# Designs tried in a protein design chat: VH-VL binders against q9lss7. Part 27

Target 1, 226 residues: q9lss7
Amino acid sequence: MGNTSDDDKILSYEDVVLRRSDLDILNGPIFLNDRVIEFYLSFLSTVHSSTTISLIPPSIAFWISNCPDTEYLKDFMKPLNLRDKDLLILPVNDNSNVEVAEGGLHWSLLVYYKEANTFVHHDSYMGVNRWSAKQLFKAVSPFVSNGDASYKECTDTPQQKNGYDCGVFLLATARVICEWFSSGGMKNRDELWFANVKETVPDLVNHLREEILALIKKLMSESVSK

## First folded at step 4 (VH-VL)

Design ma28 (framework fv_maftivimab)
Fold by ESMFold2-Fast, scan of step 4:
Structure ma28 (fold): chain C 226 residues (1-226), chain A 122 residues (1-122), chain B 106 residues (1-106)
Amino acid sequence: as target 1 above (226 residues)
Amino acid sequence: EVQLVESGGGLVQPGGSLRLSCAASGFTFSSYWMNWVRQAPGKGLEWVSTISYSGGYTYYADSVKGRFTISRDNSKNTLYLQMNSLRAEDTAVYYCARESYGEGSLDAFDIWGQGTMVTVSS
Amino acid sequence: DIQMTQSPSSLSASVGDRVTITCRASQSISNYLNWYQQKPGKAPKLLIYAASSLQSGVPSRFSGSGSGTDFTLTISSLQPEDFATYYCQQSYSYPTFGQGTRLEIK
């Protein structure tokens, strides 16, 4: 149902164009849409621009996961230079899994860390996106490793207590992992980010919607021309 | 101390129905994904169905999809498999199995019940 | 579905022997492979998960190796209680099992 009309454009940031309805999503207890997730991942990419971190937009992750032609996928993946990246951040969405219960969209996070040659899945509603995450892992693995990367679920990852914050947990976890990577000391110890995620994400989630909303309003005020 | 006990198996005619139960004890049942795995007489193991810890997500083998329904009651620590439109090829021992969901476990079936025999024959 | 093929289908061995069972996946499954032991009339028992990790309580004579498409289960010194059927299983997609390897006494 509904119509196809667009909201007014409020902010152009990198490759993302946010609309006024996106502010309503951030203000309410509502599932985050692709645009809000892409915006914040793009912002994290800017903050960590001096690193070998790649944060993949939701639409690109979805396309990679569902590409039927292996040769076309190879041509698409080559210019992304994923082998030059030490950390990949990939959003996962459950809309490709026909066995999943009706009426729900669910966001989760897949992370590849080159030094461990391992993909780690963070799911704030434990295990729901497991097979969607594995599908994305299968599609990406040949382009980041020699095809022998390992897959792991983070079973201690913070859990949501409501039906709408999965995207917020995705973004909070992605931010903590990027900060861990950029900090230097912990990664040099051959440790993963699990303790940082467990300690930091539960508090961050309580304020992240408000923080992102404030960031968008700040960026809007800085774009004072036309 | 961790234990799974199946019940509800028996002899049924083709086209009939049976409901299997699996009683869990010795662990926090509501924290684990659960599975049904079957084995036809003298044959190998075949995965049948999986249910998430909350019961919100269910998955089925193509051979049983549309005929079998997996469910759970976390307040009773019990897993169920409702089997409808039974066929001769559904004859098997049905095992209840817990999916390990810990760091480094990679979804292995770490605890199994003793099995319950389902025979579909005229 | 991902097909799992075990070799050999049956194997005869003596107590004290070193036994190797192989499992091949029809496509790459990373390290998402488990090994189970099943004795006649009993439920399967998990031996190895994640291709090479020994399940708690399983004797150290059992070991697993491999990644991608080719995997092995090794029993370094066979004991009387080890005569059983062994199954590999992938958990990379919807679970599928190998056809089983029956380990029999000579």
Scores: ipSAE 0.007, ipTM 0.551, lowest interface PAE 9.2, mean pLDDT 85

Design ma29 (framework fv_maftivimab)
Fold by ESMFold2-Fast, scan of step 4:
Structure ma29 (fold): chain C 226 residues (1-226), chain A 122 residues (1-122), chain B 106 residues (1-106)
Amino acid sequence: as target 1 above (226 residues)
Amino acid sequence: EVQLVESGGGLVQPGGSLRLSCAASGFTFSSYWMNWVRQAPGKGLEWVSTISYSGGSTYYADSVKGRFTISRDNSKNTLYLQMNSLRAEDTAVYYCARESYGSGYYDAFDIWGQGTMVTVSS
Amino acid sequence: DIQMTQSPSSLSASVGDRVTITCRASQSISNYLNWYQQKPGKAPKLLIYAASSLQSGVPSRFSGSGSGTDFTLTISSLQPEDFATYYCQQSYSTPTFGQGTRLEIK
């Protein structure tokens, strides 16, 4: 049928199993899938090894946002120990069909920073995920702040100029925020990480696909082949 | 000039159907979430339905679920509300309204149309 | 649904008066509260968003405050054009409006 399957396993990293088709996504102007998002968030977690940073996988964020039972949600959330975290990184997906002309699903980023007791939403396309972000905020807030946390849209967050880079903007923004936190942050309490995101993300998104692809190939070379 | 103009209202019998339209001009319609809000004569405001910028996400008040359908045509800058199985309690002025993203951190209805009257009566 | 209750339902005031309208949510909505003004036969107009932020073009005599469950709209010195019905609205979940407060000439 071909020389290799697009579903062939190429790398096992933490809880993520990447497949050959994921490399094709990174090589093209194509919407990032859950596996690529999860992989890079997991990688950032290992780079920023602070016990007070938590980067939540897309599947877990989706489950939290859509849990059908408050009792089940409480049992699920308790072992995550989110009250011990100073920074939470949460991917947001609208998980809704979009018009063909507009193309694909949309990724955005929700961040909780304990010191400010605030959730901040970063959306690279005019805040179109804000309903999904608010749903996730409401589900998570009781487990970090007893429901008294604030929510903000970062209206000055870098904006995409195409229909497929929302996931890249999510990952670039998450990386800049983790770097900001790990460096002790710039002490402008009214601006949080916003200046860092605005300054760094636009340039970073131009090469982040290539960086992630190179990272995967490096990790593949360092791993047992099967 | 930023404008929303509703049309399609009128007198209809219980059990009947109407389709409302809202024509948008003066802004990039395809970039905004849109809403229908109604007001019965002498009563307060009641949110009816919301649609995302792409049309991929729709939300409805419990009182209209299964009877009303919100939709949009971004190529025509037009928002629609298809109203089926109409009841006397659906009698109201129907407003279309835009959600403001650029004005701040919260969803607010920053631009409203003039409204169109729907009367459900025998 | 989150229920929004306004107090009072109606009040009479004179030009120059300080007017206070309150809005209470049935559960915490953080600062996800908007205020609208509606004149007879007209569409509503946004006055305040995010509980305390003044919409562009709205006179500074209007101010909003509060968080959680209790919110207030204040008009510091009532003008003739301010006689209208005022509505609060929460955007924390599916939108719900208060029943309205009718501000009329004394």
Scores: ipSAE 0.007, ipTM 0.514, lowest interface PAE 10.7, mean pLDDT 85

Design ma3 (framework fv_maftivimab)
Fold by ESMFold2-Fast, scan of step 4:
Structure ma3 (fold): chain C 226 residues (1-226), chain A 122 residues (1-122), chain B 106 residues (1-106)
Amino acid sequence: as target 1 above (226 residues)
Amino acid sequence: EVQLVESGGGLVQPGGSLRLSCAASGFTFSSYWMNWVRQAPGKGLEWVSTISYSGGSTYYADSVKGRFTISRDNSKNTLYLQMNSLRAEDTAVYYCARESYGWGSLDAFDIWGQGTMVTVSS
Amino acid sequence: DIQMTQSPSSLSASVGDRVTITCRASQSISNYLNWYQQKPGKAPKLLIYAASSLQSGVPSRFSGSGSGTDFTLTISSLQPEDFATYYCQQSYSTPTFGQGTRLEIK
């Protein structure tokens, strides 16, 4: 807390630098920003580092979705070796202004599961990001399949009851899906992770902001002790 | 009963304006993306415009960009299409259509109105 | 924009016939393909969504297949009420329709 300014750097975790203002976002009824989304996805990546899961940062997903040069996109995508991944976690944002990196009003989640050759979109607010999710699906699909991947909207995905928790639902859903995959997954392709998401996400979203705040404070403490 | 009813069509001179309305009933209008699709006499279907559930995102066919404006009033369960600088080639039956939202649904137009005729002629 | 081309433009058939209508996309659209039926003077009706899923209330004689660029609508045993114009439509990007296939009585 102290007398630190809102823009002061408070934690460097992997490729993410969190600022004091990010704690206020987590503590309030406020939309999660790119940094908080990226931080928690990066944390999940560390937890599941022994798996073939790839969790894409919001800025990278945004860039992929809006890249105007198909050859440049191809060169960028090749070294990511996405065809070697069994599960891709991709954050979706409705920001359409390429000049504004941290924009938009709604977060949702796009997931690719190689075994089913299917992209699934989880949108906690009535499918508002359907067009943005399709744009990202189109950009990524050639690099994980031969243009034959299926796309599905998860219409049973848990729905938010307020105007600001979309990012929390994104992170909760991503976490449940990663845990599902790491636990050996479902043997029935028709069921995928849907039952786990429906059962676990509604409760998880009630305390995820608190969990992430506690995690950040723990990591800050560990940085000082070293 | 789920219904969409269009109104506002008629005869208009080239360069004129018309405002179409689409009254929705029997479903939660504010939860659906909505579309306008037109059909010139004896021709096929042409998508005109799409609006998100909140009205925050709008999309237009290249042929109408800058001339047509899609909007909605969720408190009145009504979709609108403001058509300016009308041309003879805008002559068509205009349908409003709802986008389906269901598992395995890929933005299909599941409910259509009966259409309203717009004729742009001298 | 993605161009959708239907074949044939018109088709004559008799009640009880099996009819097939094809639709080709100018680029891969995965399974983002819908089929509509339009009877003279009426609004279109959704028949098939996601390339192969039958819309609720549509008779089982209608079926859809295909993925990527090539799609087919099949009517297994044509009924009198099936004489209409059929349209395919992609929703992979901004929506585009095929030019339509007019199914006429022989």
Scores: ipSAE 0.048, ipTM 0.624, lowest interface PAE 6.6, mean pLDDT 87

Design ma30 (framework fv_maftivimab)
Fold by ESMFold2-Fast, scan of step 4:
Structure ma30 (fold): chain C 226 residues (1-226), chain A 122 residues (1-122), chain B 106 residues (1-106)
Amino acid sequence: as target 1 above (226 residues)
Amino acid sequence: EVQLVESGGGLVQPGGSLRLSCAASGFTFSSYWMNWVRQAPGKGLEWVSTISYSGGSTYYADSVKGRFTISRDNSKNTLYLQMNSLRAEDTAVYYCARESYGTTSLDAFDIWGQGTMVTVSS
Amino acid sequence: DIQMTQSPSSLSASVGDRVTITCRASQSISNYLNWYQQKPGKAPKLLIYAASSLQSGVPSRFSGSGSGTDFTLTISSLQPEDFATYYCQQSYSTPTFGQGTRLEIK
């Protein structure tokens, strides 16, 4: 969207370097890019650091899904120690072209919950990313399960009403699921986190952009003051 | 009466092109993933292509990738398959098929059209 | 691609017989296995989805079982309208079909 001057670095948080153009994305009715998705997932990882939750960056999920060789994939996956995790949060993008980084136009969420041995796909636009989600599921499944994990769509997951909020729904859903897990979720509902997502995500997406923007500005201020 | 009706098949020379159409009725077409599946004379079923609800995601069998293009017009409740650079081995009945919607049945082909015959011969 | 192999390729049976058709995947596909029936000159019809779930409107004499790599379709008491070709299909990855099993009258 901007010139080179719009991409000046504004904040370094964990492994993410945000640019000024990322603030414009959050302020507008514009698709969230890989950096904003990665930033907020990294923030959630910090908030939930005492749990066995792993939140995978978009670039890592993309690489896992598009790795051309099973041996290379095994070497890449080993240091992630996914078998030690009880909950995996995986962003899904419809980009399948390995030569075009940060491509694609639709975000969705894939979640693995070890206790149920199940992958659940949350897609805020009627299952558009189903094939991309299944591709990622297939690539990840051998490293968390012995190839016997189930896959299911959350058919009543909150749906977007516009053409640009898919990334916001991804982040809102990821946050609710992490909060559910950290709070001993099995005591709350009969069916995983589905009721929590249905109850909380529709309201959360109305102000999540503003909340993330405020968080970034706060972190920028703290960085300067230190 | 959920129904899919294919048209556009016929005889074409190798290297030629054809466009198949599939007219949907009796259901909300824009809510379903759609597929093309073919069957060569006396042979089994072979998946050809898949398209998402909006048309934003398309998938192809390796044998047709780069030659065939799947598309849809949700305002007309119609699915298309543009077939270019046709080969003798593309000779088959082409079926339009709908994917079922549900947690475990999303990938089942629950409704099929009658098929349209494509013959590629020299 | 995941390869699907059906056995037998053909079988002959009589009305009232119990018939079993098997399908094997080249790798684990969990329960992502569908069964279709096709009569000569007609389009296929979905019988079973998710390995064991009976499609609405399909007679209860049809049942499916299995998971992972080995799957079976059973017809508990064969009727005249059941003589057809049966196909298994995996939906775990890009769709692939078995070669078909032709069920003929004895």
Scores: ipSAE 0.008, ipTM 0.542, lowest interface PAE 8.3, mean pLDDT 86

Design ma31 (framework fv_maftivimab)
Fold by ESMFold2-Fast, scan of step 4:
Structure ma31 (fold): chain C 226 residues (1-226), chain A 122 residues (1-122), chain B 106 residues (1-106)
Amino acid sequence: as target 1 above (226 residues)
Amino acid sequence: EVQLVESGGGLVQPGGSLRLSCAASGFTFSSYWMNWVRQAPGKGLEWVSTISYSGGSTYYADSVKGRFTISRDNSKNTLYLQMNSLRAEDTAVYYCARESYVTGSLDAFDIWGQGTMVTVSS
Amino acid sequence: DIQMTQSPSSLSASVGDRVTITCRASQSISNYLNWYQQKPGKAPKLLIYAASSLQSGVPSRFSGSGSGTDFTLTISSLQPEDFATYYCQQSYSTPTFGQGTRLEIK
């Protein structure tokens, strides 16, 4: 009683275990860590429960991008059945040090949409992660493309105005794209989700931290933790 | 008129140092990724280094890693290349080049400077 | 690094000829292929980006095609000002250039 550790487990949700310190991150003007990113992507996966949508955890995306052995990467990728996916959501982090549990300075989002055979990079700080995103694209594209996949930077994607909300922009953009896809996807050729992202994300980022915090507290009260 | 002008080249002995500058004008320098590309006499083009628009991300060719440092001063619209521990094989014309990233995700070098000659010789 | 190989290393042609220069990547690079023209003593000039997109201000006689590993630059009707060295460059990973193709007057 009265002896609460920041490292205490507070919620087990799918494959992620959140700790009390993660609530402090959501309450503050602080970079989102891998666990918070993974948690919310996992939550979006349960909300948009489609066999053709895959939201890749940060640790998996990081490992794919930094795998030194091409043959081992092939063995790892095969059971993920990425060719069966119509939409892939991939978090990008500039951390290249496999020994650091948390690392990197910037989060961004890479999205693959099969119907357009295109990867799109959304970076809320004007392409700081461009090379990291392109490396992830390079590693993933052989496992998803029915032809030669294209890569595009979303140059007018919503931009952050502070030094700490890159992860929030990643999650807001991922959510809008999942909602767009679940609502029927591409209506006209060349009209991806860009208008939806541009219209919705700037407002959503103003309250997404509060929404995620409320969601975690609700799940905690429902005794999802063991 | 969009323009890049390099300076700082010259003759230097092996093991020496030089700092190249590239002065940008006619565009919003702080919005563009910038590059250094070199060309040895009578040879082809070789990419040397890239810097993001904010200066937060830098990339280098394996041949120059640990010896060269790319940097920028957005308040002065200037790109720099600090070259240390110079070798004879670094002898080349060094070009400053703008990446067309912000205009359409092209990854192409759309504007080039005139180049500045660096000669590393005893 | 991805290796870029141009063919031929040099060719001779006459004004009015259709000229084709080929570029091959050591691995698939999607459409991340640019073409540059360089005249003696001058900086390179961008001609084609994203394999097939013509840069603003470049004459329509220049065209690019290809995807994956095999790419082509075509000049439909060669003009006197087109005698130069042409370079392909991949932007799929850290940039690498082909060795160049020297286009000489016949």
Scores: ipSAE 0.013, ipTM 0.534, lowest interface PAE 8.1, mean pLDDT 85

Design ma32 (framework fv_maftivimab)
Fold by ESMFold2-Fast, scan of step 4:
Formats: C-alpha cells, structure tokens, sequence
Structure ma32 (fold): chain C 226 residues (1-226), chain A 122 residues (1-122), chain B 106 residues (1-106)
C-alpha cells in the first residue's frame, strides 16, 4: 500500500490503521479487504473483551494455515493461549495472493466452540472454501483440543447473491455468533448458534457496510479533541 | 435433470496425450467443485483430481501430479482433464463427479457421469 | 495419504439377510466418511454421507455408523438389487477409497 493520497491514515484502532481508500470500499459494491475485516473483528473483540472469545486477524489465520514448519508453528501458537478461549473466530481465505481482487478470492468463516468441541464452517457461497477451512481446522485443532474436535459445515448458512459480499457475510456471521455467546448461548450441540445466524444474518448484511462506515466516522470524531 | 456426460476416451500409445471432457447440465455448474475419479478394469475406485468452483484451486493424486491437468470452462459448463505422458497403469474408466455441498454431503460425490474408457496400449 | 481398509473383501449372502461391511481409516477422519454402491457396468451411486446420513432416494434398509477410525455400513434386509460392490471413501483430506467389498449371491 502507501502509494496515493487515498492511503492517508484516517483512524488508528487497536492494531489496525485504516486509510481513506477503505471508506470507498465500504461505500461501494467492492470486496472487503484485509484491513476492513481486521478492523471490524478487532472492534467485536473490544465489545466482547470481558469474554473468552478470541478473534484472529486474517493475516494470522492465513499464516497458521500455511506454515510449512510444524515446530515453528508450535512456538508461534503457544503464546496465543487458545486453550483458554471458549470461542475462536477465524477468517478463511482461499488465496495466497491477497492482491487478487476477483476470480478465486473468497472470504468465509471458521468458528471453534470449546463446549461442543466442534469447528463450524460458514461459507456464503456454496461452501467453496471448505478445503481451505479444513486446512485451517487441522492446523488449529491440536492447540484447542486433544485431537478429537469435530468439524461441521453449516449447510443452511445464509447465501450471498452477488460476487462481492463474502466478507460482509463473514463479519455479519461473526457478530451474530459473538452476540449469541455473550448472551449465554444455547449449549445444544446440534443447534449451537445456527438459528440465530439464519434469522439475523440475511437482514444484517443489507446494512452492515453502512453500520461499519458510521462506526468508523464516530471513532474518527471521538479521536479528535473538542 | 442433473447430468454429467464424459467424452474423449479412446486408445492411445504409452507416452501419448489425451483430453477428456465432461459436459454438465441441469444445475449451476459454476457453483460446484468438480472431480475426476478413475477405475482400472476389475479394480477399485481411485480419486484423480479436484477443481474448485472458480478453477483457482486444483488438487491431484500423487500418481498423476505433473502429468495431468484439470481445468474448467464455466461459460461452457464443461470440465476437462488433460492427460500427458500416459502410462499403461493409467488404463481405466474415467468418471466425472460433482462434489455436493448442500444437504450436509460432507464433500460426497453425489452425481456421477457414465464414464469414458481410456486404454493405454503396451 | 489416509489409507482406507474394507472388510471383508467379498461376502456371500441371501435375500432377506442382514449384511454388515466395515471400513477402517489409518488415522482419525471424524465423520468424513461416505459410502457408494456400484453395480456391474455402471457408475457408483452415493448411499451414505457424513458416516450416518442417508442420501435422498436411497432405501431406508441402508444405514451407516461410526466415527474416528471405524465405520460400518449395514443393509438390514438384503434385496436382489443390492448385490453390488460397495466402497467407503474419506473426504477429511484428499479423497481415498477403500478397496471395495463385493456382495454376491450365496
């Protein structure tokens, strides 16, 4: 990045630095980039900071899934203390080249719920990321379970009807699941958060871009002194 | 009616090349991962290759890596398998199969073509 | 690769019999196991997915069970059209099939 005035810093939130071009992405029918996804996951982390929820940044999830050295992965994973988390939110990316804006680039969500000892994959486009999701599941599973975790596709998860909203569905689904967990959850292995996702996500995705844009503008105004 | 129809099989000499096609109809081809599975005469099933919905990700059995190339043309609803450097052990019926996400299929192959015979003569 | 081993390799049975076929994975595959039926000269047909889920249109006499490494396909009351070769397949990683079980008339 950093090659135009559209890359001017507009907001520093936790570990994320948003740029002016990110506002254009949110205003348009355009794929969400790593920064916008990381920003909103970071915001959800702050909202749910008193819980045992861990929301992993896209770059970290991608690195975990593609780490070629098993011993180096173990050293990296230990300080994350994932075994202390009851809910783990992981963004899934089907491309190693994040510069590709179309074709194979697709976002989906992998969630681990400790009480059920189950990973659930939510993919808004016919489960096309399921191989990438299983790769990430296999990499993460040894660090959250004793190798006995189950994996499940949420086949009834809300589906996108366009070619650019996969990231919006990821964020909407992550938000609903975090809210479900913070409200006490259902504790039913067969149902988990599925009813909440099916009921809430289809409507939420219609205005989530606008909500995130409004949130950024609010945070920008709060960072500027009176 | 959901259908897969293979073509392009035949007799070929060792070291030769052959291209298989699989014509899909009755479903949104561009939304499904697709597979090639083969079966040597009198033997069991062997998975050969998988391609993602967009064609951006491909996977191969170790026995065919570097020799076979899977591809698709979503505008023509067609799956391809380019087979190079063919060996006698590649002799088999080649099936085109759809990987079904819906109904909790867990990456099961729910729709299969009739198969096309590839014979690599000694 | 994950190796799939079926038992028995062949089985003789009579119409009305209860038939059991087993499949073992070389490592844990959770419930990522599918069962297929293949009749002579025809393409395979999906019977069971996710170890225990019956595919639409498949008769209820077919059932699957198991998880981890050990799986079973059961036909509760064998019919004439059930004489075929049965294959298990794991989809936990790159797909591998068992060697097949031939079910023959006694």
Amino acid sequence: as target 1 above (226 residues)
Amino acid sequence: EVQLVESGGGLVQPGGSLRLSCAASGFTFSSYWMNWVRQAPGKGLEWVSTISYSGGSTYYADSVKGRFTISRDNSKNTLYLQMNSLRAEDTAVYYCAREYYGSGSYDAFDIWGQGTMVTVSS
Amino acid sequence: DIQMTQSPSSLSASVGDRVTITCRASQSISNYLNWYQQKPGKAPKLLIYAASSLQSGVPSRFSGSGSGTDFTLTISSLQPEDFATYYCQQSYSTPTFGQGTRLEIK
Scores: ipSAE 0.057, ipTM 0.624, lowest interface PAE 6.8, mean pLDDT 86

Design ma33 (framework fv_maftivimab)
Fold by ESMFold2-Fast, scan of step 4:
Structure ma33 (fold): chain C 226 residues (1-226), chain A 122 residues (1-122), chain B 106 residues (1-106)
Amino acid sequence: as target 1 above (226 residues)
Amino acid sequence: EVQLVESGGGLVQPGGSLRLSCAASGFTFSSYWMNWVRQAPGKGLEWVSTISYSGGSTYYADSVKGRFTISRDNSKNTLYLQMNSLRAEDTAVYYCARDSYGSGEYDAFDIWGQGTMVTVSS
Amino acid sequence: DIQMTQSPSSLSASVGDRVTITCRASQSISNYLNWYQQKPGKAPKLLIYAASSLQSGVPSRFSGSGSGTDFTLTISSLQPEDFATYYCQQSYSTPTFGQGTRLEIK
């Protein structure tokens, strides 16, 4: 944001409108904004065309977590039909009531898997978002499991080595989990996707920014050619 | 042996300030969330504040928000509570406690210090 | 804040007795309920976490049960060292404790 040219719309994709400044974010070693995160989650939703997978936009997850009225939240949640979902992907936001020592914002991932009736939190920086993740779990749990779901930290989830890749780790982890689910990884509820995440995410994060940037450019060129 | 030792308590006037310390030993301090819990004389336990591994996230009871500041120095294995604008109702034994949350899906206070007494009185 | 209410506030019992202490939450907290023991002049000690899980090193005579809003701590055969104050605590949101149950010699 800032300059008028940075506000130019460059791509409309499944209810997400990307702007030119979003390309700069992907090109640089800087925090991913909610538009880039929403775009890629929306892309994963398109690739994994199952009606039982739901990938929640960052703005919606943040609103759910911070809704002050329980009856209003119930009315909002009912039409989402979350009880019909086998896999729920939720980005976690630390923008409210959190003091960050290094001045950065942090993204992490909360995943609900119906077969195990468990929420799993993946945080690439020492679990610093776990209170925010628990707040979101608390808000969502009654709509998927009547409050009988378990909550678990993935203590061995891949860790970032810099101050700006938390969003990249969120997206890489979400992608691996969606691929695991779509490939029929439903046979062993005890193992879940943990081995796949540990094996694949560390390598994936090294090039995911470039992959997303290339994807956006490809979609832009397809819009021009048609 | 896993141990937490509080210090810094004492008698202070209303409106005064006091800084509590909690020295940790026998475990990897930097891997745990830490807490302050207090107990007024003859009363029950009341949670005061929580701090994350790095100190990047802090949480406070409504009764102390804006007056107390929790912090930590992982290089010294020490937890702190800076208490400002003290009131008579802040009189209590203050315990530091380790959060077990990193070990599983449920958080509990699994290790406690011996406590340090803070008395706010004229 | 979630309010925790313990019952009874105090009870008298003899060595060998079965003792039951209850804790009620003002709203559902699933199984995010911990129990602590505190002896006079000492710090609290964790007994039970996640409503029913026994902390390592705690004697098997202690057990916890319940979910949602109603929880129970049971001591199956009271020993002399068990005379203490017991507290429940919810970890579903920002922590809140019950007012405590004082267990005294009959």
Scores: ipSAE 0.014, ipTM 0.557, lowest interface PAE 7.3, mean pLDDT 85

Design ma34 (framework fv_maftivimab)
Fold by ESMFold2-Fast, scan of step 4:
Structure ma34 (fold): chain C 226 residues (1-226), chain A 122 residues (1-122), chain B 106 residues (1-106)
Amino acid sequence: as target 1 above (226 residues)
Amino acid sequence: EVQLVESGGGLVQPGGSLRLSCAASGFTFSSYWMNWVRQAPGKGLEWVSTISYSGGYTYYADSVKGRFTISRDNSKNTLYLQMNSLRAEDTAVYYCARESYGSGSLDAFDIWGQGTMVTVSS
Amino acid sequence: DIQMTQSPSSLSASVGDRVTITCRASQSITNYLNWYQQKPGKAPKLLIYDASSLQSGVPSRFSGSGSGTDFTLTISSLQPEDFATYYCQQSYSTPTFGQGTRLEIK
């Protein structure tokens, strides 16, 4: 018996159900959980729904990275139509325990940009997740390229100053990259979004928790009025 | 053609320091992640440190964290390991190793130097 | 750290024998396992990467298999030059090596 309270459920958005405890996570200097990460990536997906951007939920990225059967992975990946996407946003978690899907202590971001045929890893804590990111890269690469995609660490990506904001940096970086892609600005394969991330993310992370909290409260209010 | 040559090893007193160098030739050094792997006499292999292609990211084994510093100079095609506060347990042959990247094999150590011996003894 | 355990630690065999060395990870590493050969006084040499892929120039008598936590290195017909120490290494996280398996002449 899994006992859950109706008071625990605060918002149903797309495929994610947020709980009251998720607000406490956002209100505090606390590690972001899979639900909060999934919620905001899903929100960005809605904002950029008219684009060829695909934002992958944490649970899906974890499953892709840990699937031992190549044929089963192919069947799973086919309906995602990733070859039709120009930009992929993939959350990376250091959880290596396949028995605990929502484990781990560190979040980072892996991005695939089709025009450059390159995967770029953004890690706000000294590249702690590089092996997890490469594992995800190896698993995803056959479904977006013909085996010629390159992998790159963003060596000057903004760095966190604490032990709990890695998820906030993931979300801030994902948002900046989506905005860069959707704006139709100067897209140079040699420059990519690196300058935008470096310039914008450090300021954005200082208030992103508050922005997400305000967004959740707004969506809760809109759900009641509908 | 493709070579890694280590130097800088020797005998040092406990608490002392040494700086190891690894000279790379025959490939585009600036495109590869590089590693230091050590082997104590008669024992197995132990990973020590990794550095990204640009030098922006470094990783260390818990046993050396805070004492060793990995660095590189891409203009000189050279990898370094600065070893401080040396202990008897750091006595080993130190190998420079290239991480296979951008080919079919990822994260494997595909090219190794012949090693340089570091002895920490009074 | 992920702990890698090899078995046996030492093995005696004759030329022509089929030799199997095993490697076990303390947690799932999917297919991120490499095998190395080291001869006395020499640097290690990469034999197999991604659990089962044979490195260029390595004889076809060497093969690797396994996924998750259990892996094997097989030499189908042992040759005199194969007497060496063999190491497995995981690349799923910060690299860790098995303790090594010493293959000796019976």
Scores: ipSAE 0.007, ipTM 0.486, lowest interface PAE 10.5, mean pLDDT 85

